# VH-VL binders against c7peq0, part 50

Target 1, 252 residues: c7peq0
Amino acid sequence: MHNKIYNSFIDRKAKGIKSFAVLIDPDKVNPADIADLAAKCTAAKVDYIFLGGSLVITNHLDECVQQFKTLCDIPVVLFPGSPSQVSRYADALLYLSVISGRNPELLIGQHVLSAPAVKKSGLEVISTGYVLIDGGAPTTVSYISNTTPIPSDKDDIAMCTAMAGEMLGMKVVFMDAGSGARKPITESMISRVASQVSAPIIVGGGIRDAEKAYLNCKAGADIIVVGNAIEKETSLIKEMADAVHAAAPVLK
Below, E stands for the ipSAE of ESMFold2; O stands for the ipSAE of OpenDDE; V2 stands for 0.75 times the mean of E and O plus 0.25 times the DockQ between their complexes.

## First folded at step 16 (VH-VL; framework fv_inotuzumab)

Design j2 (at its last fold request DockQ between E and O 0.74; V2 from the best seeds 0.00; counts 0 for: pae E 3.0 > 2)
Fold by OpenDDE, fold request of step 17:
Structure j2 (fold): chain C 252 residues (1-252), chain A 120 residues (1-120), chain B 112 residues (1-112)
Amino acid sequence: as target 1 above (252 residues)
Amino acid sequence: EVQLVQSGAEVKKPGASVKVSCKASGYTFTSYYIHWVRQAPGQGLEWIGYINPEGGRTTYARKFQGRVTMTADTSTSTVYMELSSLRSEDTAVYYCARHRYDSSGYFDYWGQGTLVTVSS
Amino acid sequence: DVQVTQSPSSLSASVGDRVTITCRSSQSLLHSSGKTYLSWYLHKPGKAPQLLIYEVSNRFSGVPDRFSGSGSGTDFTLTISSLQPEDFATYYCQQYTHFPWTFGQGTKVEIK
């Protein structure tokens, strides 16, 4: 089962296919709403369910993962705020290193602590360079991590950061404006990163409509992640998914 | 001694509802999941879903979504499974089974089963 | 879902006999962690099923040593080295490597 999810990233990227991921916070989602959500995701042909929260408030991760696994056939990928948030029932784990920051704990410290549990879980581990971009508002991640996000207008810094991550062996680059971001990541920044990175590029944060999702894809994003907008209005799932799936990649 | 004791056999008409109980004893009720599994005559075991007695969170199989409701009464250490809109195909022995809050994945203790017969 | 098939569906045996039951899964039950998640249960009519074996070969607490489990990948076996009067029952295998968990259809061990 190793590399199944990662291979899907690579294969889709190679084919010029753009992917849409729905982000669900296990601590915030009402279990009673998951069935409907799963159905909508399935109908919209959502490519991935990302499960993750910045805070570990409750220990219902397994239940949440199992519920989605039961209700739909969409791959469930853990996107944890902490590397310790693992469930063997998920399809993969994005093993995030916050490479945009200079917090040693988020670079390697937390990974050392969580490594035994992660290994024990048997999950596909996808080494991910997490690049936090300023979204115009403090995010839970930035606050908890005490890291300074990359300014939204510093495309070169983002590019160099992503390049470094890739050269260090990280398999995926995740550019995130954070939960509740007021300003999504710009197309220019995405394009700049995409021009220098061959790894799959995941983009999330502050995406509120199908147009932005589409434009991000055109700019070079391979996977679009949306959480908050969908939580507020689940009807957007189909619209955004369609937009993403209709998008063509930029030529490198 | 850990025990799960289920309610007695039920006979129902199509379209009706049935509620089966599973009373737990011999352990901390809220520290384990309770799953429900059924077996139709001549068929294998089919997983229906489970409930976390702590908080009452439920997870149901896709097939039973909208028709099954699991509840837990902590005061009596009893879990209930209600199945509505009964069909002849729902005729089966229904079992409750205990599962730990870990990744063990096996059921260490079971109820004796409850026969539910759906017939016109 | 992973399909689990037992063989035989039924068998007749005498006290003292060696009994072997097979369980086959539609896909490998070897988890990426290196563990294989297969369990065996004993079930008598009107009684609660009882856990015998977990993780292919581990006996559950209180289970007699005449019960043993073996196998790997997709093929697994429950063996009763010397059948006792209390062992006449239906036996089930269960995989829990893949969610949702699934069961075999059962093997009834009857007295000859």
Scores: ipSAE 0.761, ipTM 0.888, lowest interface PAE 0.7, mean pLDDT 94
Fold by ESMFold2, fold request of step 17:
Structure j2 (fold): chain C 252 residues (1-252), chain A 120 residues (1-120), chain B 112 residues (1-112)
Amino acid sequence: as target 1 above (252 residues)
Amino acid sequence: EVQLVQSGAEVKKPGASVKVSCKASGYTFTSYYIHWVRQAPGQGLEWIGYINPEGGRTTYARKFQGRVTMTADTSTSTVYMELSSLRSEDTAVYYCARHRYDSSGYFDYWGQGTLVTVSS
Amino acid sequence: DVQVTQSPSSLSASVGDRVTITCRSSQSLLHSSGKTYLSWYLHKPGKAPQLLIYEVSNRFSGVPDRFSGSGSGTDFTLTISSLQPEDFATYYCQQYTHFPWTFGQGTKVEIK
């Protein structure tokens, strides 16, 4: 199968170009607002739409993907909260294993159950080591996953977790403080992980302003994903995208 | 028996709006998308968009974004398509067609068509 | 958007003739799932369009077996093995592998 989206991660990383992703929950977003959101993402040159949530109604996911496909040309990448978050209309799927935790259901169990449907979907499947970091408060994902996040000051644990994930064959590392996090992942932790893995690093959770997005990129994040702050204030899309893109060298 | 029955022909002037209805019967109305497709004289079929009647969620082709509005009335099993800022090139026969949520995107039943003529 | 182009644009034929209509897509319609999503419709002026074939070769319920579909990748064919009087119409292919879904420009089959 083709790896168009994964190759875009690799090609941009090789060029030192940082990417901005907007995370949209299809079950929480007001359908009337999707057109405006797509227009703002296009104007800001957002690199990816990450689409996913914990609620799963199949026709909501398909409809949301199809709306973005008619409204803009930005790639739509599924960020699944459950195995039923599959749509053949999307461009790729982040197939997440919660490697930061010790819950066998989220390490591999749900994947065994979902794999036939994922294969049938025809999606580009991107193996992703999902590393949940303590964001200062319980998050929906930490509660639902029955896992303990890596403490925010344990850089070496995060680094070793990401290294192990890459060595086991995961193509992407996703460091996430979780939706609703009070504090984002530290630049120290991002740097420590980035020093030891070659895989593209996605960083999300608790990022509320453009300066933090920029600093995370400078620390070694390749892709910045923001959801909650943008749900609250969509005017931040342009400011954050500009900051992420400014973290890369300008051409000549 | 599945039926999609559309409203009658319309004649409009440029700049006006038109609202075409499609009444469904013989199946569970909220279990199917309703799509709208048009055919201008001497031209092929052109997809306009769809509505999910259950929640009223819509998706429109990029060409029609901002000019088309689709609504559904579940109490009467009727879908409406309104096209605004009409131009002469909008002269066409407009069809509604159904698409099952779990099907892969083909249209199994269509309405009889509604001719909309835009003439000054 | 993925363009689909039909050939010929028009043809004349007699009852009993075998006809073929082709549909070419600007991109492969083979989805990475292994499925190919292409359908064929029959349309007469003043009438509702009718589904003939889905997923390249599957005949819709009630469609006579003289209609068959074939093809792969970018090239597809609708064949009518023996034309009947009710078959004089315009035929459309539709791809639904890539969203948004698109139709061919049509092939008019006329009585000779």
Scores: ipSAE 0.504, ipTM 0.797, lowest interface PAE 3.0, mean pLDDT 89
ESMFold2, look of step 16: ipSAE 0.489; ipTM 0.792
ESMFold2 (binder alone), look of step 16: mean pLDDT 90; pTM 0.892
OpenDDE, look of step 16: ipSAE 0.614; ipTM 0.836
ESMFold2, fold request of step 17: ipSAE 0.483, 0.472; ipTM 0.778, 0.781
ESMFold2 (binder alone), fold request of step 17: mean pLDDT 90, 90, 90; pTM 0.890, 0.892, 0.891
OpenDDE, fold request of step 17: ipSAE 0.745, 0.682; ipTM 0.884, 0.864

Design j3 (at its last look DockQ between E and O 0.57; V2 from the best seeds 0.00; counts 0 for: pae E 3.4 > 2)
Fold by ESMFold2, look of step 16:
Structure j3 (fold): chain C 252 residues (1-252), chain A 120 residues (1-120), chain B 112 residues (1-112)
Amino acid sequence: as target 1 above (252 residues)
Amino acid sequence: EVQLVQSGAEVKKPGASVKVSCKASGYTFTSYYIHWVRQAPGQGLEWIGYINPEGGRTTYARKFQGRVTMTADTSTSTVYMELSSLRSEDTAVYYCARRRYDSSGYFDYWGQGTLVTVSS
Amino acid sequence: DVQVTQSPSSLSASVGDRVTITCRSSQSLLHSSGKTYLSWYLHKPGKAPQLLIYEVSNRFSGVPDRFSGSGSGTDFTLTISSLQPEDFATYYCQQYTHFPWTFGQGTKVEIK
């Protein structure tokens, strides 16, 4: 099947069903803990495993994908720190363009270099407009990407950026406050973007409790992704998944 | 010349553990995965798991989670597979096999096999 | 898991015979990249298994031209065009399109 993961995003959005993704960095997670993590994600009915967030050598990425494939049935979606980081056994790749920034290498430059490898991987490639939002302090993402995030109080800039990305062909919008963010993205900004964008909206960065995950869904996020809080306390997986799954659909 | 040389046959009682070695030579040990595959009498080949000798990261088939442990000693270019809580159905020839790091899924060189017999 | 079944389970043949072994997968082995990941191995008792064919039809280094692989989708064939004395062995197919990787149950080629 072509576009199986993307179709799941749009089908769930059409039904008003919110999704919870756990972000795992292969370079930070202790390999011995992956089995327990996979079991907790399964028990909590986590919808996606996102793998990424740093520079990972190809064989370590493959190993992590294969570990999750042996431990659970949750789809594994690559969220790479570099477009060249692929594993053909993953279910899909978020092919990120940092459309919020003015760094030409992150807009298209690295993609030109990586496209042959991405194509040879045979992965489902999901065109993703990545929108970096100021999380209250410099983040690993803002430093590594050498981009200026959109100010947290500039809802209309975030909305116009996402609209432009969708019009230019991005299939998914990923609003991210970044790893290490002090503040998550405001519900006002999420709502403003959701009012103007038909594409599935992923929201991440700085989400530390189930209430915020729930409120972000109510504001119009389709997929909530959490990494840092889960790294610190895996017991939060079930609480956050339950909150995301319980969120009411946005009314027309 | 690429070689994988395994330890000799073993006889074990139910409930015991066995540790099989696989010594690699003729190539850069930390540049290839080592897989373990077994064949029980009258049965086909069954994949057990693999280890990345660089750093010791492992992936085990669901059936073997909790009973198998793989380790690598880079100073001797040797991989070990330990299977615990042995049962009679674990009687098999156990093979180590090499896989390239380029995400190929076929096994280019194999060990000679180690017979493990589990009987009362 | 993707099941791979071989036929026949055994066969008898003479030196010089053409031998054909089939391998059938429970799911298509065609990957979205357009590639198909199916390999064949030769195994003699007491010896290490040997890789013959990878990606359906590519001979591994040093494998004689008499070995050829073919097939697509779910159906695959290993052919030995003229059986030699060293070819009496058990042959296995392996799929590696889908993880975990799985093997066929084997086909034993015996002297008639």
Scores: ipSAE 0.448, ipTM 0.774, lowest interface PAE 3.4, mean pLDDT 89
Fold by OpenDDE, look of step 16:
Structure j3 (fold): chain C 252 residues (1-252), chain A 120 residues (1-120), chain B 112 residues (1-112)
Amino acid sequence: as target 1 above (252 residues)
Amino acid sequence: EVQLVQSGAEVKKPGASVKVSCKASGYTFTSYYIHWVRQAPGQGLEWIGYINPEGGRTTYARKFQGRVTMTADTSTSTVYMELSSLRSEDTAVYYCARRRYDSSGYFDYWGQGTLVTVSS
Amino acid sequence: DVQVTQSPSSLSASVGDRVTITCRSSQSLLHSSGKTYLSWYLHKPGKAPQLLIYEVSNRFSGVPDRFSGSGSGTDFTLTISSLQPEDFATYYCQQYTHFPWTFGQGTKVEIK
């Protein structure tokens, strides 16, 4: 059961296939809407459901995971705001280290504390280099962690950061402009990172239309993550998924 | 002693709704999930869904989505399952069952069952 | 959905007999945690089902020693070492490794 999700990342990337992930916040989603959402995701051939919230105040994570797993066959991947947000019912956990920042707690401190629970859960753990990019709006992560994001125009810094993460053994690079980002990550930055990193690249934050999703894929993103835009308009799921799936491989 | 006591047998017409109750006692009501399982005549057990009495969050099997509603009343330690748009195929004994509020998925205690008959 | 198939569907036995029921799943029930989530229940008509075994081989509280469970992966067995009069019933296996949770079709143990 271990490495199944990660292997899917690697396999799809190797084949030049681009993937679309829908991000759901367990604390914000209405349980009554989950069935419809799951159906739309299935119809759109969404590749992954990412579940995660910034604060996760209530113990709704397990139920949310179970509901999606009951209603569709899409892999459920935890994208937690904190390493403590764990549900053994998920298919995998992105174990995020905020490598764009210099907060030791987000680099390793919180991981040490959560490690026993994560281990006990038995989840597939995917070591992930989380690279926070300035999206023009404060993020919960940046505020809580007191971490400064990488400026949106500093492609080389992003590249070097991602390279370092990969060389340290992180299996996945997650570039995120954050929830509510006004400015999504530029294609130039994605291309710059993709040119130097072999690990799967996940890109999220501020993606509001199918064109941007497509362009990010063409720039070198392997997985596109969208949350806010879909929350506002669920009809975008199909459009974005189709765009991502239509994107051709990028030569590094 | 842990007990789950269900409401009595129901006879309904096609298209109607039925609401079955399950009263829990002998334990902390909000510390366990309540699942519903049914058994049609001559058939096996079929899982319907479950409710977390704490907060009332529910998870339903895909087959029953849109027709089933589970609710919990913490003041009376009672869980309800309502099934709408009844069909003859819904004729079955319906069971409530308790599951620990952990990662275990087995049902340690069951109600006595409620026969629901759907006939014209 | 994970299919769970029991065999046989029914059997006849006498008091004192050794009875074995098999449960086969369409995919492995081994969870990434290393645990296997398979349970067995006893069900008599007009009565509430009763939990016998959980996680393949653990007897639930109050369950007699004559009941035992074994197996791994996709193949599991419930064994009654010496059938007692009160053991004539229908037995169900249940997997809860994968959602949605599913039951076997049942095995009716009848008196010979």
Scores: ipSAE 0.376, ipTM 0.758, lowest interface PAE 2.1, mean pLDDT 92
ESMFold2 (binder alone), look of step 16: mean pLDDT 91; pTM 0.894

Design j4 (at its last look DockQ between E and O 0.70; V2 from the best seeds 0.00; counts 0 for: pae E 4.5 > 2)
Fold by OpenDDE, look of step 16:
Structure j4 (fold): chain C 252 residues (1-252), chain A 120 residues (1-120), chain B 112 residues (1-112)
Amino acid sequence: as target 1 above (252 residues)
Amino acid sequence: EVQLVQSGAEVKKPGASVKVSCKASGYTFTSYYIHWVRQAPGQGLEWIGYINPEGGRTTYARKFQGRVTMTADTSTSTVYMELSSLRSEDTAVYYCARQRYDSSGYFDYWGQGTLVTVSS
Amino acid sequence: DVQVTQSPSSLSASVGDRVTITCRSSQSLLHSSGKTYLSWYLHKPGKAPQLLIYEVSNRFSGVPDRFSGSGSGTDFTLTISSLQPEDFATYYCQQYTHFPWTFGQGTKVEIK
């Protein structure tokens, strides 16, 4: 059970199944809207709920997790902006190391500090290489971390970064253009990374329609994460989920 | 001494609404969750949902979603549970119960219960 | 949802008897943290339920030592070593490892 979520990533990838994840910020979501959102996610057969924010201003994480766990059966995966954002009620935690940057605090420093709390939580911990890609807009992560994202046209840098993460033992690669990204990650970059990495590849940031979600999957993404677009139009959940689920894997 | 004191028994018609109160005392009101649990005649305990008095955030069981509303009044240290569109099956004793903010999910103190009878 | 089933549904006993109630969950209540989140409550008609045991075996404040809890995984037991007159009641187990939290159906302890 301790590796249930990660095993689901691996199993689905092995079967060529693409997954759709809805990203929710516990600090931004209206509690009154969660029931409707959960229902829509369930109806659309969303594969994962990702919960996380760049800045945790309030301690509503537990409540948010509990609410989703009450209202639907979709696995809840923590996608924290800080390693300290943990809840024992979640199904797993993506333990993010920002490997695209050169900030030692985001590589290991914050992890050292949060490790006792994370361990105490008992959460499934999924070591994740977080690769920040330039999305044409400043992100909270880049600002807070003082890290420079990988340029959007530097496919080889992204590839080498992801390869390094995998070789260092990170179980998942998360490519993110960031919240509010103007430009999503290109299919060429995704393909380049996917050609050299065996670990599940999560792609997020700037995905605004079903077509882009589908194309990213065809390019080699295993899990598509969408937040902002569905916040604006919840009706897109089903369209995007269907597109992702219809996508076939790329031969590596 | 920690106490949860609930409002008195209610008799309602089908389709009506009922609002039960739970007044807390003997502790910091905004430092604990308040849950609601009911017991129908001859049945076991059924969890309804809970509210965080600090901020008023609520979580309801799927069964009650859309029919239940929980609110908190910090000025009076009182939590309310309103159940609408009442049915005969809603006849039960309703309890409020306190839960710590930490990872402890047990209920350390309970109200005395409020009987709600739904009949034509 | 995790189902919790108690056994027996009811039992008759005399003062001084040893009473054992079992609670079985549909899945393991052992959390990855190493803790097991199961509680026991005593409930008398017309009264507020009372917490007896939390985390399988910890007695709540003021609870007599004749009450004890044990178990692991999916099987748990509440034991009353010597039943007292005030112990005739319905007992409930509750799991809070998995959300939503759920109760057993109850065990009524009646006087023989």
Scores: ipSAE 0.726, ipTM 0.879, lowest interface PAE 0.9, mean pLDDT 93
Fold by ESMFold2, look of step 16:
Structure j4 (fold): chain C 252 residues (1-252), chain A 120 residues (1-120), chain B 112 residues (1-112)
Amino acid sequence: as target 1 above (252 residues)
Amino acid sequence: EVQLVQSGAEVKKPGASVKVSCKASGYTFTSYYIHWVRQAPGQGLEWIGYINPEGGRTTYARKFQGRVTMTADTSTSTVYMELSSLRSEDTAVYYCARQRYDSSGYFDYWGQGTLVTVSS
Amino acid sequence: DVQVTQSPSSLSASVGDRVTITCRSSQSLLHSSGKTYLSWYLHKPGKAPQLLIYEVSNRFSGVPDRFSGSGSGTDFTLTISSLQPEDFATYYCQQYTHFPWTFGQGTKVEIK
């Protein structure tokens, strides 16, 4: 199996190149808007399309993947709410374990049951340690996971959680304030985690402007993912992509 | 028995639009995708796109983006394909075909075809 | 896009002949799941295309057992063991491992 998407995460991190991902929920996106969204992502040089949500209907995911594949050349990475909901036409799957929580079904239980189907899908599977951070409001993932987010000012707890995840074999760390977060993850917490893990770090939740995306990259995030703000105002795609890409060092 | 019955032949001038129908029977209409595929004279088969009749969601081949629109009427079990800005190169037989929604990518039953001729 | 190319473009044969048609793809059609997604269709002028074979070698319902498919990787064949009068038609392969799905250009089987 070729690990093309994971290798792109690692290669870009090694070069200090920051990546911007647009998160799209197939159950919430208006189908009439997908062509325009794909065009805006292409024009802005978005690095990844993340598809998924907590309650995704399987055939909508498959259709959405196929539509993006006909509309642009941006890699499509699945971020599904259920590990069994996959599309074989996507480029990769973020296989999430909620390592910030103590719910055994979200740590490993669902994975045991879904693993044969996930393997049969033929997707590149990227083991991902999912670290839920308090975003100032209850989130769908907080409710569904039945777990308490890491408090927003507990940098060392977030750092230790990410370190443990990496030591246990997680290839990627995903720090998420959650869909609908009132506030994003602090630069202090991002910096603390980044100082202690080598794995690529994805940061999402509550990022509403280009300055925050830039500052998160400077703090050590490797991949910035934005969904909600772009659903409300697609003009932000270019602003945020430009800011993320500008955070890369100049090689002179 | 499964049947896909298409509307009759059309003759159009360049720049016009054409709308072809495909009426399904003998199965659960909303459990299958309907694809459109065309064959120009002396050429092979060319995939145009599909519609999911359940919600009206569509995916179009890159070549046809902006020129094709597909719709479904679940009350009549009918799918429509409209192709706009017609050129002589669009002269072809247009087929509807069904595919199971479980992501199998082959087309088990096809319509009889609709000849669309674009001439001055 | 993945190209599939058929050979020959045309052939002449008699009833009872064994006929072999090849389909070559520009990329491997072996999916990482271990499956290979290639189908064959029969098409007569003025008629709807008919599915013959799916997943390389599986005959569709009602298809006579004189039709068989084989192959792997980039090379595939459709074999008609004993050609019948109703088998004179154009045959198409289709790959559906890679999106978008694509068809071969066709092989016309004519009466000798």
Scores: ipSAE 0.378, ipTM 0.759, lowest interface PAE 4.5, mean pLDDT 88
ESMFold2 (binder alone), look of step 16: mean pLDDT 91; pTM 0.900

